VH-VL binders against q8ixk2r445to577. Designs and how they scored, part 35

Target 1, 133 residues: q8ixk2r445to577
Amino acid sequence: FFGMLQNKGLTDYCFDYNPPDENQIVGHQVILYLCHGMGQNQFFEYTSQKEIRYNTHQPEGCIAVEAGMDTLIMHLCEETAPENQKFILQEDGSLFHEQSKKCVQAARKESSDSFVPLLRDCTNSDHQKWFFK

## First folded at step 16 (VH-VL)

Design a43
Fold by OpenDDE, look of step 18:
Structure a43 (fold): chain C 133 residues (1-133), chain A 121 residues (1-121), chain B 112 residues (1-112)
Amino acid sequence: as target 1 above (133 residues)
Amino acid sequence: EVQLVQSGAEVKKPGSSVKVSCKASGGTFSRWAISWVRQAPGQGLEWMGVIIPYFGTANYAQKFQGRVTITADESTSTAYMELSSLRSEDTAVYYCARSRYYGRSGAFDYWGQGTLVTVSS
Amino acid sequence: NFMLTQPHSVSESPGKTVTISCTRSSGSIAYHYVQWYQQRPGSAPTTVIYEDNQKPSGVPDRFSGSIDSSSNSASLTISGLKTEDEADYYCQSYDHSNKHWVFGGGTKLTVL
């Protein structure tokens, strides 16, 4: 699966990554932004290693969850996907993080009008449903 | 060091077409979007359109739709802007500008030096 | 569709502080990044602020950007004004709905 990773509940919002430094693409938080359909910062791939790759940059970035965090942070992809980069995109649209045993949910960023994907306890909320478009 | 180098000044007659080039160096086309922005004498900046070479997709301002064509050659890292059916009002300095991509930021980080296009009978 | 409105001109003496406003006609200024570009006479524009308040390398600390949600406007502030700051300044934002880049009308800054 590849393309825009769009949320069902938060209509018209997609995974979005735009690091401030083009030469330093890791360490920043993945956010949600209005889907624009032009690729680049909204182009992701779900791989056979259960990675979510930022697939328009070299070296490629992979979404990771750092210890004790509930945010999605960009790391470099590795030859063998580390445990904190493994997700299961389930048939029902839920995006499950294996290591934390939590689901990715579209949420409002604290004290902000912006939106971000956060790890939360798994529910049947449409805000936890994702699809590639 | 990133640079955008544009082709030289053009003098055109009304009804003709002009094609301006913008060669990028110090980076790769795969990361970036190239926009074209013009500025008539004594006037402000006006966005014309954009291309993302990596995807081969272009988008145009409604004002120029059907009259402007933006293309890119990844092998030479060059973007092109062709404007047809030229009018005197098209007399302007035309800039290419680089942005990371469509989306959240929208910031141009590098600009070409500009190309003066003069349309006169 | 939206427009960005700037004052036509501003002027101030060297050493003083000047602020240039950029008002968004529709949509929240808080949801969309604003950029500022400087254009000296006879030159191409250069980026002085991106993403509301970020400065490219080489831009003096005297330049700063801010957002005011209450007035739905962005502001470029230049402190310790210098003669070299005399230029036209343009704000800019991206229109997601139309996939267009939108510029303000520009502001001519004169250093007295």
Scores: ipSAE 0.018, ipTM 0.638, lowest interface PAE 7.5, mean pLDDT 91

Design a45
Fold by OpenDDE, look of step 18:
Structure a45 (fold): chain C 133 residues (1-133), chain A 121 residues (1-121), chain B 112 residues (1-112)
Amino acid sequence: as target 1 above (133 residues)
Amino acid sequence: EVQLVQSGAEVKKPGSSVKVSCKASGGTFSRWAISWVRQAPGQGLEWMGIIIPYFGTANYAQKFQGRVTITADESTSTAYMELSSLRSEDTAVYYCAKSRYYGRSGAFDYWGQGTLVTVSS
Amino acid sequence: NFMLTQPHSVSESPGKTVTISCTRSSGSIAYHYVQWYQQRPGSAPTTVIYEDNQRPSGVPDRFSGSIDSSSNSASLTISGLKTEDEADYYCQSYDHSNKHWVFGGGTKLTVL
């Protein structure tokens, strides 16, 4: 699966990544932004290694969850996907992070009008449903 | 160091076409989005269109739809803007501008030096 | 569709602080990033603020950007005004619906 990773509950919002430095793409938080359908900062791929790859940059970035965090941070992809980069996109649309055993939920960023994907306890909320478009 | 170098000034007659080039250096051209922005004498900035070489996708401002064509050659890291059916109102400085990503910020972090296109009888 | 409205001109003395507003006609300013460009006479525009309040390297901290949701406007603030700051300033934002970049009309800043 590849393309825009769109949320069902938070209508018209997609995974979005735009690091401050194009030559250093790691270490920043993945956010949600209005889907624009033109690729680049909203182009992701779900791989056979259960990675969510930011697939428009070299070296490629992979979404990771750091220890003790509930945010999605961009790391470099590795030849063998580390445990903190493994997600299961289930048939029901839920995006499950294996290591934390939590689901990715669209949420409002604290003290902000911005939106971000956060790890939360798995529910049947549409805000935890995702699809590639 | 990122640089955008545009082709030289053009003088055109009404009804003709002009094609301006923008050669990029100092980075990975395929990772960029190249926009074209024009500025008539004494007027403000006007966005014309954008191309993303990596995807081969381009879109245009509605005002110029059907009259402007933006292309890119990845092998030479060059973007092109062709404007047809030229009118006197098309007299302007035309800029190419680079952005790393499409849609989120919309920021143009590097600009070409501009190309003056004069349309006169 | 939306428009960005700027004042035609502003003026202030050196050392003072000036603010240039950019009002969005529709849609929330808080949900769409605003950029600011500086254009000196006879030169191409340069970015002074991106993503509402971020400064590119090389831009002095005298330049700052802010967002006011209540007025649905963005502001460029220049403190410690210098003669070299005299220029035209343009705000910009992306239109997701039309996939367009929209510029404000520009503001001429004169340093008295």
Scores: ipSAE 0.015, ipTM 0.639, lowest interface PAE 7.2, mean pLDDT 91

Design a50
Fold by OpenDDE, fold request of step 19:
Structure a50 (fold): chain C 133 residues (1-133), chain A 121 residues (1-121), chain B 112 residues (1-112)
Amino acid sequence: as target 1 above (133 residues)
Amino acid sequence: EVQLVQSGAEVKKPGSSVKVSCKASGGTFSRWAISWVRQAPGQGLEWMGVIIPYFGTANYAQKFQGRVTITADESTSTAYMELSSLRSEDTAVYYCAKTRYYGRSGAFDYWGQGTLVTVSS
Amino acid sequence: NFMLTQPHSVSESPGKTVTISCTRSSGSIAYHYVQWYQQRPGSAPTTVIYEDNQRPSGVPDRFSGSIDSSSNSASLTISGLKTEDEADYYCQSYDHSNKHWVFGGGTKLTVL
């Protein structure tokens, strides 16, 4: 699967990645923003290694969850996907992070009108449902 | 360093078409977004459209839909803007600009030097 | 659709501080980044502020950007005004309805 990774519950919001330095894509947080469908910062790929790749850049980035964190941070993809980069996009649309055993949820950023994907306990909420478009 | 170098000035008759080129260097062109912006004499900046070569995606301002075509040649790192059915009101300096992060940002962080297109009978 | 409204002109003496406003007619000014461009006479525009308050390399820190949600406006502030700052300044922001960008009408800054 590839393209925009869009949230079901938070209508018209997609994974979005905008590192301050276009040539240094590692270490920043993935956010949610209005879906534009033009590629680039909203183009992701779910791979057979269970990675969510940001392949707009070379070398490619892979979304990771760092220890003790609930945010999605961009790391470099590895030849063998590390455990903290493995997600299961389930048939019901839930995006499950294997290592933390939590689900990715669209959430409002505290004290802001912006949104971010965060790890939360898995529920049946549409805010935890995702699909590629 | 990123640089955008545009083709030279054009003089066109009404009803004709013009194609302006924008040669990019200093980075990975194909994954950039290249916008086109024009400025009529004594007027402000007006966004015309954008292309992202790597994804084959383009978008145009509604005002120019059907009359403007933006293309790109990745092999030469060159973007093109073609405007057809030219009229006197199309007389302007046309700029290409590298555009950061479609949507949220859209900062035009590098600009071409501009191409004057004069439309007159 | 929305408009970005700027004052037509501002003027100030060298060494002073000027502020150019950019007011968004609809939608939140804070939700979509605002950029500022400088265009000296006879030259192409250059970026002086991006993403509300970020300066590109080479742009002096006397240029700053800010957002005021209460007035739904962005501001470009130039301190220690220099003669070389005389230029037209344009703000820009994103229009999701059309998935494109809108420029303000521009502000002519005259250094007295």
Scores: ipSAE 0.910, ipTM 0.955, lowest interface PAE 0.5, mean pLDDT 96
Fold by OpenDDE, fold request of step 19:
Structure a50 (fold): chain C 133 residues (1-133), chain A 121 residues (1-121), chain B 112 residues (1-112)
Amino acid sequence: as target 1 above (133 residues)
Amino acid sequence: EVQLVQSGAEVKKPGSSVKVSCKASGGTFSRWAISWVRQAPGQGLEWMGVIIPYFGTANYAQKFQGRVTITADESTSTAYMELSSLRSEDTAVYYCAKTRYYGRSGAFDYWGQGTLVTVSS
Amino acid sequence: NFMLTQPHSVSESPGKTVTISCTRSSGSIAYHYVQWYQQRPGSAPTTVIYEDNQRPSGVPDRFSGSIDSSSNSASLTISGLKTEDEADYYCQSYDHSNKHWVFGGGTKLTVL
């Protein structure tokens, strides 16, 4: 699966990654933004290692959850996917983080009109449903 | 440092086509988007279109759809803008610009030096 | 679709402060970043502000950007005005409906 990773409940919003330095892609938070379908900062891939890889440029970035955090942060992909980078994209659209046992939910950023994907307790909300487009 | 160097000035007849090149250096071209912007004499800046070379995706302003084609060659880090069916009102300086991330941060952080295209009979 | 409206021209003496406004006709000015470009006569545009209030390397701190949601406008402020600041200034922002970028009409700044 690859392309835009779009939320079902938050219509027309996709995973979006905009590191301040385009050549230093790790360490920043993945956000949600309006889907543009042009690739680049909104192109992701779900791999057989259960990683969510960012636009497949070398070195490749993989979404990770750091200890004690509920945000999605970009790390470097590894030959063997670490536990904090493993997600299960279910047939029903839920995106489950194995290590935290939580689901990725589209949420409003505090005191902002922007949105971010956050780890939350798993529900049947459409805000926790995702699909590649 | 990032640099964009464009091809030289062009003089064209109405009805003909022009193809302007924009060669990039000083960074990772494959990560970029390249926009094209023109400026008629004494007028403001007008966005024409954009390409993301790595993905081969392009988008154009409605005004130019069907008449403009933007392409890129990753092997030479060069973007191209071809405008067909030229008319006198297409006389302008054409700029390429490195565009930061599509959508949210569309800053044109680096610009080419511009290419004057003159259309006259 | 939206428009970005700028004053046609502004003038001020050296050492003073000048502000150039950029008003968005529809949609929130705060949701999509605003950029500002400087264009001196006979030259290509250069970026002086990006992402509302960020300065590129080499741009002096005399240049600042701000957003005012109440007026749905962005502003470029130039303090300690210098002769070399005389130029045209353009604001720019993103239009998702067309997935493209829109420029303001430009403002000619004259240093008296």
Scores: ipSAE 0.904, ipTM 0.954, lowest interface PAE 0.5, mean pLDDT 96
Fold by ESMFold2, fold request of step 19:
Structure a50 (fold): chain C 133 residues (1-133), chain A 121 residues (1-121), chain B 112 residues (1-112)
Amino acid sequence: as target 1 above (133 residues)
Amino acid sequence: EVQLVQSGAEVKKPGSSVKVSCKASGGTFSRWAISWVRQAPGQGLEWMGVIIPYFGTANYAQKFQGRVTITADESTSTAYMELSSLRSEDTAVYYCAKTRYYGRSGAFDYWGQGTLVTVSS
Amino acid sequence: NFMLTQPHSVSESPGKTVTISCTRSSGSIAYHYVQWYQQRPGSAPTTVIYEDNQRPSGVPDRFSGSIDSSSNSASLTISGLKTEDEADYYCQSYDHSNKHWVFGGGTKLTVL
């Protein structure tokens, strides 16, 4: 799958990656922003290795969650996907993080009007349902 | 390095159509947003439309809706702009341009060299 | 929809500072990013400012961008003006609602 990764419950919001320094693409948080397709920072690929890959330019980034954290951050992709970069996009639209055994949920970022994807205990909430457009 | 190389100049009669090509290199063409922008002699820049090759559909400026067709061929990494029912006021240099990888502004970061299309009897 | 209005031409002497304005017809310019493109005669445009005040790599720091919400305008400022700065300059903003790119009419900068 390739396109904008959109949330079912938080309508018109997509995964978005916009690092403040174009030369430092690692270590910043993935956010949710109004879907636009402009700037190409909302185009992700879900790969056969279960990666969520940002591959619109080189080097490619892969979404990861560090142990004990709930924040989705950008790492460089590796030849073989590390466990913390593996997500299962299930038929019901849930996005399951294998290592943590939690689901990706749209959430409001503390102290702002912005939204972020965070790991949470899996539920059937539409805020945990995702699809590519 | 990203490059956009366009087809050569064309001379057309009123009422005909023109198809300009834009060959891309230096990245993942299928995932790029490629816009077409024209410039009539002595005039400013005018956005015509955009395509992302992977999706195969284009979004057009209202002024050109129904007259312009933007397509892409992933096998050759080439975008195309076809303008139909040509009139003398369609005489212009036609550019392709790529949207930046990052940002929320829609800024272009690479431009083709331009293709002069002259419409005359 | 909105329009971006620029002066048709400006001129200034080498070594001095010039400012080119770009006025937005509706909606607040403070909430919409502005880009600036330079086009030398016979050449394709190039980006000199993006996202109001950011310079792409290789653009001299003599080029700067700013926003004035009271006049609902953006400005491109070129200091230490050089003869190679003689070009047409276009401002541009994205219309998020219609997913369209909107350009200003362009400004011809003459360096005497």
Scores: ipSAE 0.053, ipTM 0.680, lowest interface PAE 6.0, mean pLDDT 88
Fold by ESMFold2, fold request of step 19:
Structure a50 (fold): chain C 133 residues (1-133), chain A 121 residues (1-121), chain B 112 residues (1-112)
Amino acid sequence: as target 1 above (133 residues)
Amino acid sequence: EVQLVQSGAEVKKPGSSVKVSCKASGGTFSRWAISWVRQAPGQGLEWMGVIIPYFGTANYAQKFQGRVTITADESTSTAYMELSSLRSEDTAVYYCAKTRYYGRSGAFDYWGQGTLVTVSS
Amino acid sequence: NFMLTQPHSVSESPGKTVTISCTRSSGSIAYHYVQWYQQRPGSAPTTVIYEDNQRPSGVPDRFSGSIDSSSNSASLTISGLKTEDEADYYCQSYDHSNKHWVFGGGTKLTVL
């Protein structure tokens, strides 16, 4: 799967990556923003190794969640996917993080108009359902 | 170090076309969003459109749809803007610019030097 | 489809502070980042503020940006005005309905 990774509940919102320095992609948080359809910073790939890859940059980035955290951040992809970079995109659209046993949910950032994907206890909420377009 | 170098000034007659080039260096041109912006004499900046070469995606301002074509040649790292059916009102300086991120975070962080196009009989 | 409205001109004395406004006609200014560009005569624009309030490397800290959600406006503030700050200034933001960028009409700053 590849393209725009969209949320069912928060309609017209996509995974979006905009590190402060576009040449230093490691260690910044993935956000959600209105889908633009142009590729680039909203283009992601879900691989057979259960990675969510940001391959617009070389070397490629892979989304990870560090132990004890709930934020999705960018790491470099590795030859063998580390456990904290493994997600299961299920048939019902849920996006399950294997190591933490939690699901990716669209969430409002604090008291702002901004949105981010965060790990939360798995539910049947449409805010935990994702698809590629 | 990103640089954008544009083709030289042109004088055109009404009803003709112009094609301005923008040669990029200092990065991964194919992955960039390259916008075109014009500025008529004594007027403000006006966004015309954008291309992202690698993804083959382009978008044009409504005002210019049907008259503007933005293309890119990845082998030469060059973007082009062609404006057809020229009118005297198209006299302007035309800029290419690299956009950081498409969407909300879209600063134009590098600009070409500008190309003056004069439409006169 | 929205407009960004700026004053046509502003002027102020060297050493003083000036604020240039940029008002968004529809949609929230706070949701879409605002950029500010400086353009000296005969030159291409250069970025002085991006993402509402961030300064690119090399831009003096006397340039600052802010957002006022209640008036749906952004502001560029230049303190300690110098004669070299005399230029045209443009704000810019994203139009999601068309997936385009929009510039403000521009403000001519005169340092007297």
Scores: ipSAE 0.609, ipTM 0.863, lowest interface PAE 1.6, mean pLDDT 91
Fold by OpenDDE, look of step 18:
Structure a50 (fold): chain C 133 residues (1-133), chain A 121 residues (1-121), chain B 112 residues (1-112)
Amino acid sequence: as target 1 above (133 residues)
Amino acid sequence: EVQLVQSGAEVKKPGSSVKVSCKASGGTFSRWAISWVRQAPGQGLEWMGVIIPYFGTANYAQKFQGRVTITADESTSTAYMELSSLRSEDTAVYYCAKTRYYGRSGAFDYWGQGTLVTVSS
Amino acid sequence: NFMLTQPHSVSESPGKTVTISCTRSSGSIAYHYVQWYQQRPGSAPTTVIYEDNQRPSGVPDRFSGSIDSSSNSASLTISGLKTEDEADYYCQSYDHSNKHWVFGGGTKLTVL
């Protein structure tokens, strides 16, 4: 699966990665923003290694969850996907992070009107449903 | 060091077409977004369209829809803007610009030197 | 759709501070990045501020950008004004609904 990773509950919002330096793409948080369909910062790929790759840059970035965090951070992809980069996109649209055993939920950023994907306890909320478009 | 070098000035007759080139260097062209912006004499900046070579996606300002075509050649790291059915009002300096397309950014961080296109009978 | 409105012209003496405003007609200025471009006579535009308040390398720290949500406007502030700062300045933002880039009308800065 590849393309825009769009949230069902938070209508018209997609995974979006906006590194301050486009030549240094790791270490920043993945956010949600209005889907634009132009690719680049909203183009992701779900791989056979269960990675969510930011597939518009070389070297490629992969979404990771750092220890103790509930945010999605961009790391470099590795030849063998590390445990903290493994997700399961289920048939029901839920995006499950294997290591934390939590689901990715579209949420409002604290003290902001911005939105971000956060790890939360798995529910049947549409805000935890995702699809590639 | 990112650089955008555009083709030279053009003089065109009304009804004809013009194609301006923008050669990029200093980075991975295919991963970029290249916008075209024009400026009529004594007027402000006007966005025309954008292309992302890697995805082959292009978008145009509604004003120019159907009359402008933006293309890119990844092998030569060159973007092109073709404007057809030229009018005197199309007389302007045309700029290409590298565009940061990260979410809500939309910043033009590097500009070409500009190409003057004069449309006259 | 939205528009960005700038004053047509501003002027100030060398060494002083000048501010150029850019007002967004609809949508929150806080949710959409604003860029500022400088254009000297006979030259191509150059980026002086991007993403509200970020300076590209080579742009002096005399240039700064800010956002005022209450007035739904962005501001370019130039301190320690120099004669070389005389130029046209344009604000810009991206319209996600139309997938368009929108420029302000430009502001002519004259250094007295």
Scores: ipSAE 0.389, ipTM 0.838, lowest interface PAE 1.6, mean pLDDT 94

Design a50
Fold by OpenDDE, second read of step 17:
Structure a50 (fold): chain C 133 residues (1-133), chain A 121 residues (1-121), chain B 112 residues (1-112)
Amino acid sequence: as target 1 above (133 residues)
Amino acid sequence: EVQLVQSGAEVKKPGSSVKVSCKASGGTFSRWAISWVRQAPGQGLEWMGVIIPYFGTANYAQKFQGRVTITADESTSTAYMELSSLRSEDTAVYYCAKTRYYGRSGAFDYWGQGTLVTVSS
Amino acid sequence: NFMLTQPHSVSESPGKTVTISCTRSSGSIAYHYVQWYQQRPGSAPTTVIYEDNQRPSGVPDRFSGSIDSSSNSASLTISGLKTEDEADYYCQSYDHSNKHWVFGGGTKLTVL
């Protein structure tokens, strides 16, 4: 699967990655932003290694969850996907992080009008449902 | 260093078409977004459209829909803007600009030097 | 659709501070980044502020950007005004409804 990774509950919001330095794409948080369908910063790929890749640059970036964190941070992809980069996109649309045993949820950033994907306990909320478009 | 170099000035007759080029250097062109902005004499800046070469995706301002075509050649790192059915009101300086991260940012962080297009009968 | 409204002109003496406003007619100014561009006579625009308050390399720290959610406006502030700052300044932001970029009408800054 590839393209925009869009949230069901938070209508018209997609995964979005905008690192401050276009030449240094790792270490920053993935956010949610209004879907534009143009590719680029909203283009992601779900691979057979259960990675969510951001492949706008070489080497490619892969979404990871760092220890003790609930945010999605961009790391470099590795030949063998590390445990903290493995996600399961379920048929019901839930995006499950294997290592933390939590689900990715669209959430409002504190004291902000912006939104981010965060790890939360798995529920049946549409805010935890995702699909590629 | 990122640079955008545009083609030279054009003089066109009404009803004709013009195609302006914008050659990029100093970075990874294919993954960029390239916008086109024009400025009529004594007027402000007006966004015309944008292309992301790698994806082949383009979007245009409603005002120019059906009359403007933006393309890109990744092999030469060159973006093009073609405007058809030219009228006197199209007389302007046309700029290409590297557009940082479509949507969220949308900053034009690098600009071409501009191309004067004069439409006269 | 939305519009960005700027004052037509502002003027100030060298060494002073000047502020140029940019008011968004609809949508949240805080959610959509605002950029500022400087255009000297006979020249192409150059970016002086991007993403509300970031300065590109080479832009002096006399230039700063800010957002005011209460007035739904952005501001470009130029301190220690210099003669070379005389130019037209444009604000810009993104319209997600139309997937367009929108410019303000521009402000002519005159250094007295």
Scores: ipSAE 0.857, ipTM 0.943, lowest interface PAE 0.6, mean pLDDT 96
Fold by ESMFold2, look of step 18:
Structure a50 (fold): chain C 133 residues (1-133), chain A 121 residues (1-121), chain B 112 residues (1-112)
Amino acid sequence: as target 1 above (133 residues)
Amino acid sequence: EVQLVQSGAEVKKPGSSVKVSCKASGGTFSRWAISWVRQAPGQGLEWMGVIIPYFGTANYAQKFQGRVTITADESTSTAYMELSSLRSEDTAVYYCAKTRYYGRSGAFDYWGQGTLVTVSS
Amino acid sequence: NFMLTQPHSVSESPGKTVTISCTRSSGSIAYHYVQWYQQRPGSAPTTVIYEDNQRPSGVPDRFSGSIDSSSNSASLTISGLKTEDEADYYCQSYDHSNKHWVFGGGTKLTVL
């Protein structure tokens, strides 16, 4: 799968990545923002290794969750996907993080108007359902 | 360092077309978003459209839809803006600019020097 | 679709503080970053504020940006005004409905 990774419950919001330096992509948080359909910073690929790749950079970035954290951050992809970079996009649309046993959920960032994907206990919420377009 | 260098000034007759070039250096041109912005004498900035060369995607301001074509040549790292059916009110300085990210973080951080296009008989 | 409305002109003496407003006519200004550009006569615009309140390297900290969600406006503030600050200033933000960028009408700053 590839394209915009959209949330079902938070309508018209996509995975979005905008590091301060577009040439140094490691270590920043993935956010959610209105889907624009132009590719670039909203273009992701789900691979056979269960990676979510950010492919607007060479070498490519892969979404990871660091131990004990609930935020999705950018790491460099590796030849063999590390366990913290493996997500299962299930048939019901849930995005399951194998290592933590949690699901990716669209969440409002504190008391702001910003949204981010976070790991949460898996539920049937549409805010935990994702699809590529 | 990112640099955008535009083609030289042009004088055009009404009804003709102009094609302005914008040669990029200092980065990954194919992944950039390149916008075109014009400014008539003594007037404000007006966004015309954008291209992202890697995806081949372009988007145009409604005012210019049907008259503007924005293209890119990755082999020369050059973007182009062509404006057809020129009128005297199209007399302006035309800028290319590198847009950081499409959508939320769309700062125009690097600008070309501008190309004056004069439309007169 | 929306407009960004700026005052046509402002003026102030050296050493004083000016604030240039930028009001968004529809949609929340807080959901989309605002940029500010300075343009001196005969030159291309340059960024003085990006992402609401960030300064590029080399821009003096006399320049600051802010957002007021209640008035749906952004502000560019220049303190310790210098004669070299005399220029046109433009705000800019994203129009998601059309997936375009919109510039404000511009503000001519005169330093008397």
Scores: ipSAE 0.525, ipTM 0.840, lowest interface PAE 2.1, mean pLDDT 90

